# VH-VL binders against Uncharacterized protein AF_2093: the designs that were tried, part 5

Target 1, 226 residues: Uncharacterized protein AF_2093, of Archaeoglobus fulgidus (o28187)
Amino acid sequence: MDVEIVEELSKMLAGRKAVTEEEIRRKAIRCALKIMGARLVGIDAELIEDVTCSLIDCPITLKSLHFSEKVKIGDVLFYHPHVIKPEKEDFEQAYFEYKQSKKFLDAFDIMREVTDRFFEGYEAEGRYMRKYTKDGRNYYAFFSTIDDTFEDVDIHLRMVDEVDGDYVVIVPTENELNPFLKFFKQYSEDAKRAGLKIWVVNPDEKTIDPFIGYPKDFRLLKGFKN

## First folded at step 22 (VH-VL; from g1 with heavy chain D101S)

Design m5
Fold by ESMFold2, fold request of step 24:
Structure m5 (fold): chain C 226 residues (1-226), chain A 123 residues (1-123), chain B 112 residues (1-112)
Amino acid sequence: as target 1 above (226 residues)
Amino acid sequence: EVQLVESGGGLVKPGGSLRLSCAASGFTFRYYWMSWVRQAPGKGLEWVGRIKSKEDGGTTDYAAPVKGRFTISRDDSKNTLYLQMNSLKTEDTAVYYCTRSYDFSKGWPLDYWGQGTLVTVSS
Amino acid sequence: DIVMTQSPDSLAVSLGERATINCKSSQSVLYSSDERNYLAWYQQKPGQPPKLLMYWASELEKGVPDRFSGSGSGAEFTLTISSLQAEDVAIYYCQQYYSTYTFGGGTKVEIK
């Protein structure tokens, strides 16, 4: 399982000459969803840490991508493959991904806290995929960003049919509306038809609002800010 | 591939105003910080100011000689950087270059430059 | 502001000979966290915009010939052209990017 996730992550990072541990961790979570689906509920932080470390410290397969060399620039630690000298543009790409990764990783615990409060009274389990259960109703919440959700839309559409219940992607607010408008224009109709829900957490205000889709349990509607 | 093309330069009297434009192509403009650098005739290079990407807050920073008189803005939908110059002085006479940087942790060099546009401030 | 001072203001060098340009900053541009010098060099040929030549004091920008090299740390830096070519006639500027941007006054390199 670890091997499958590492191999999928290596495919996702193929061709990259510089990355950060934060990018690897964010993308490892996405690969874990792709490989494990609903079984991700049973997985804690150690799996993602092991997958992340395998690309940096000790590869677990011969097929894994290995970023064995360290370079610090400013306050950020980068990793690159052995004997490859990254160019300025490679670090620009890696830093862009680092910022996206920090945004998600820094907001993760807050998003989970807000979502737990929204589902007050539900039994909750899981970390990266969190299952909320009450009166035989299940909500499966996966935490991501709207940009990653756009890229992974096919996986999320599959998850709607895979879970026994409703599937929700929880994403933080963005500094600009552009990523949300892009998703809305391209995929809002597909998401609505399939029953995919996307809700937005403001990490600063600790509020949650629907972007796509409302819960089937109408008693939850008052939990939204608006 | 990367191109930066300035326009809007010309002759203006002291106290007047001009707006410079910089058309960008060959890269994803909205991800980059943009700067203006000027060069008076026969003189060296002087940084004028910078605007961050909107994702990083879109804030501006200016060199002391132009602070309060110049305003940098950007339109990401048109891939265009602007410099609004007000209360122009004769010492503002220069070729104005549009340059590109990146929003890196500590700092990043100015890696691409336009051809420049001449601003002449005289009576 | 970090003041950048270049010397000499101009120099004339025979084709194939070494050219050396000095740059001094009023305060260190070495960042202790990554141990890098936030210093760049630019080349400006007659009638052209400046072009990034190197950064972090000694890293060559892509496409820059290896006859160009940079050295120094902290507050004193040197640009060396090991064997001057005709196309190297230009004004060279150092620039700190440790805290905003400040350029040196430039050094004009000519064929003797």
Scores: ipSAE 0.692, ipTM 0.867, lowest interface PAE 1.0, mean pLDDT 91
Fold by ESMFold2, look of step 23:
Structure m5 (fold): chain C 226 residues (1-226), chain A 123 residues (1-123), chain B 112 residues (1-112)
Amino acid sequence: as target 1 above (226 residues)
Amino acid sequence: EVQLVESGGGLVKPGGSLRLSCAASGFTFRYYWMSWVRQAPGKGLEWVGRIKSKEDGGTTDYAAPVKGRFTISRDDSKNTLYLQMNSLKTEDTAVYYCTRSYDFSKGWPLDYWGQGTLVTVSS
Amino acid sequence: DIVMTQSPDSLAVSLGERATINCKSSQSVLYSSDERNYLAWYQQKPGQPPKLLMYWASELEKGVPDRFSGSGSGAEFTLTISSLQAEDVAIYYCQQYYSTYTFGGGTKVEIK
């Protein structure tokens, strides 16, 4: 299980000369979704921690990338493969990914808290994908960013059909509107037709709003800010 | 290929105004802090000011000699950096370069520079 | 505020000989967290804009010949050209990027 995720993560990071632990963790969660689908509900933090550490400390498969060398720049810790000397541009790429990863990871517990409150009265299970159940109705919530959702759209469209219930991607607000406009232009019609829902949490205000799709349970509509 | 092209330089009288532009290409402009650096004829380099990326709040910082007179802005949709210069003094006579640094919180080198545009402030 | 001082103001060196340029900052530009010096070197050839040569005191920018090297830490730094070439005739500037940016006064390198 963890081997398959590590191998998929290594493919996702192929060619990278510098990364951060934060990027590895964020992308490990995305790879776990790709490999496990709805089974991700049963996965707690330990699997993702083990996968993340395996790319840094001790590879668990022959095909795994191993970012064994530490480099600190400013207050950020980077990792690179043993025989590779990253260039300035490699650290620029890694830092961009670090900022995206920190945004997601820092907002993760708040997004889960807000979503739990939105589904007050539902039974909840899972960490990275959280299943909410009440009166025979299920909502599967996966936490991500809008940019990652754009990149993973095919996986999310698949998930709509694979879960028993509704599938929702929960993403935090962004400093710029452009990523949401980009998704809307390219995929909003496909997402709406398939039944893919994307809701946005403002971590500072602890509010949630629909970007694409509304819940079928109309009693939930009052939980949105707008 | 990274390119930065300044324009808008020219002759202006003391007290006048001038607006410089810097057209950027070959990189994702919005991920960079942008700076103006000037060089008076026969003199060294002097940093003028910087504008951060929108992700970092889009704030500006200025060197003391120009603070209150110069305004830096950017238009990410046009990949363009601007310098509005008001209340110009003869001491502002210089070649003005635009330059970039990656958006890294601790600091990053100024790795690409434009060709510069000459501003002459003379009565 | 961090003042950068270069010496000498000018330097005449025979082709193939070593050129050495010194740079001093008014306070340390070594960041203790990453143990890096936030110091860059720029080359400005006649009639051209400055070009980044080196950053973090000793890391060469892509495309810069390895006859250029940097050393020093904290507040004192040196740029060395191990074997001067004709195309190295330029003004060289050090620059701190520890806290905003300040440049040294420049060192003009000429062929003797």
Scores: ipSAE 0.719, ipTM 0.882, lowest interface PAE 0.8, mean pLDDT 91
Fold by OpenDDE, look of step 23:
Structure m5 (fold): chain C 226 residues (1-226), chain A 123 residues (1-123), chain B 112 residues (1-112)
Amino acid sequence: as target 1 above (226 residues)
Amino acid sequence: EVQLVESGGGLVKPGGSLRLSCAASGFTFRYYWMSWVRQAPGKGLEWVGRIKSKEDGGTTDYAAPVKGRFTISRDDSKNTLYLQMNSLKTEDTAVYYCTRSYDFSKGWPLDYWGQGTLVTVSS
Amino acid sequence: DIVMTQSPDSLAVSLGERATINCKSSQSVLYSSDERNYLAWYQQKPGQPPKLLMYWASELEKGVPDRFSGSGSGAEFTLTISSLQAEDVAIYYCQQYYSTYTFGGGTKVEIK
């Protein structure tokens, strides 16, 4: 399982000459979803840490990427392959990914907490994917970003069909609306038709709002700010 | 290819106003910090000010000589950087360069420059 | 504000000879977090905008000949052209980007 995730992550990072742990962790979660699906509910932080380590400090397979060299720029630690010296553009890309990843990772626990509160009265389990159960009704909540959700739309559509319940992607607010507009324009109809739900958490305000789709349990609607 | 093209320079009276523009292309403009640097005729380079990316707060910094008189702004939808110059003085006469930098949490040098536009403040 | 001071103001060097330009900052531009000097060098030829030559005191910008080198740390830096070429005639500026940006006064390099 770990190897499969590592290989998928390596494919996702193919061609990259510089990365950060933050980026690796963010993308590892995405790869875990792709490989494990609903089984992700049973996965803890150890798997993600192991996968992350496999790319930088503790390779588990020769087929995976290995970012063994460290370069600190400013306050950020970058990793790159031993045989490659990253150029400025590589670091720029890596830094952009770092910022996005850090925002997500920093908001992760808050998103989970807000979502837990939203599902008050439900039994909850899981870390990267939360399963909420009440009266035989299940909700599966995956935490991501709107941009990552856009890229992984096929995975999320698959998940809607895979889970025995409702599937919702929880994403944090963005500084700009463009990422949401982009998703809406391209995938809103598909998402609605498939039953994919996307809800937005504001980590600062600790609120949650619907972007696409509503909970089937109408009693939950009061949990939305707007 | 990264390109920066300044425009809007010209002759203006002391106390007057002028707005410079910088059209950027060849890179994702919204992710970069932008600066203005000026050079008086026969003189050295002088940093005027910068504006950060929106992602990094979009805040501006100015050199002391222009603070309160000059305003830097950006329109990411148009890939354009602006410099609004008010209360112009003769000592503001210079070629004004649009330049690009990046964040990297601490800072980055000015890696690309435009050809510059001449601003002449004279009575 | 960090003040940058260059020396000399002008330098005449024979073709093929070494050119050395010095730059001093009023305070250290060494960042403790990454142990890098936030010091850049620029080249400006007549009628052209400045061109970035070097960053982090000693890292050459892409496309810059290896006859250019930078050294120093903290508050004292040096740009060296090991073998001056005709195309190297220009004004060179040091710049700190540790705290906003400030330029040195420039050094005019000419052929003797």
Scores: ipSAE 0.807, ipTM 0.902, lowest interface PAE 0.6, mean pLDDT 95
Fold by OpenDDE, fold request of step 24:
Structure m5 (fold): chain C 226 residues (1-226), chain A 123 residues (1-123), chain B 112 residues (1-112)
Amino acid sequence: as target 1 above (226 residues)
Amino acid sequence: EVQLVESGGGLVKPGGSLRLSCAASGFTFRYYWMSWVRQAPGKGLEWVGRIKSKEDGGTTDYAAPVKGRFTISRDDSKNTLYLQMNSLKTEDTAVYYCTRSYDFSKGWPLDYWGQGTLVTVSS
Amino acid sequence: DIVMTQSPDSLAVSLGERATINCKSSQSVLYSSDERNYLAWYQQKPGQPPKLLMYWASELEKGVPDRFSGSGSGAEFTLTISSLQAEDVAIYYCQQYYSTYTFGGGTKVEIK
């Protein structure tokens, strides 16, 4: 299972000359969802760390990318393959991905906390995918970004059909509305038709609002700020 | 191709105001920090100020000689950088360059420059 | 503010000869976290905007000829042109970007 995730992650990072652990972690979570689906509920942080390590310090398969070299710029540690010397543009791209990844990873615990509070009275389990259960109702919440959700829309649509309950993607607020508008313009109808829900957490205000779709349990509606 | 094109320069009296613009193209403007650098006639380069990307807080820094008088802003939707200059002084006479940089968590050099726009402050 | 000082103010060198410019910062621009010197060099030809030559004290910007080199660490730096060419006539500036930006006074390089 780990090997499958590593291979998928390697495909996702194909062509990259520089990366960070933060980027690898963020994308590893996405790959884990793709490979494991609803089984992700039972997965803790160890798997993601192992996958991350496998691309950097502890390779487990020859089919994976290996970012074995380290370069520190400012306060950020970058990794690159031994046979490649990254150029300025490669580091710029890597740094952009780093910032996005760090933002998500830093907000992750708050997102989970806010979501847990939203589902007050429900039994909760899982980390990257969290299952909430009450009175025979199940909600599966996956934590991502709106941009990643956009890229992984097919996976999320699949998940709606796979889970025995409702499926919701939880994403953090962005500095700009453009990413949300982009998603809405392209996938809002498909998402609604499929029953995909996307809710937005403001990590600073510790609030949650609906972007696409509402919970079937009307008692949860009061948990939204707006 | 990265391009920075300054505009808005001209002749202004002491105490007057002027607004410079810089049109950026050829790169994803919103991800970069932007700076203004000026050069008085026959003199060296002087950093004026900087504005960070929105992602990095969008904060501004200014050189001491222009603090309180100059304001840097940006419109990412228009790929445009601005320099509002108030209470202009004769010593503000210079060619003003628009320039970009990245951050890399601490700092980055000014890798691209515009052709500059001349601001002349004279009575 | 970090003050940058260049020397000499002007330099005349024969074609094909070595040109050396010195730059000193009032405080170290070496960042302990990455052990890099936040020092850049710029070239400004007559009637043109400045052009970035190198960063991190010694890393050449893309497209810059290898006759240009940088050395130094901490608070003392040197720009060297190993073999001066006619197209190298310009004013050269050192700059720290350790804390915002400050430029040296510039060094005018001319052909002797």
Scores: ipSAE 0.794, ipTM 0.893, lowest interface PAE 0.6, mean pLDDT 95

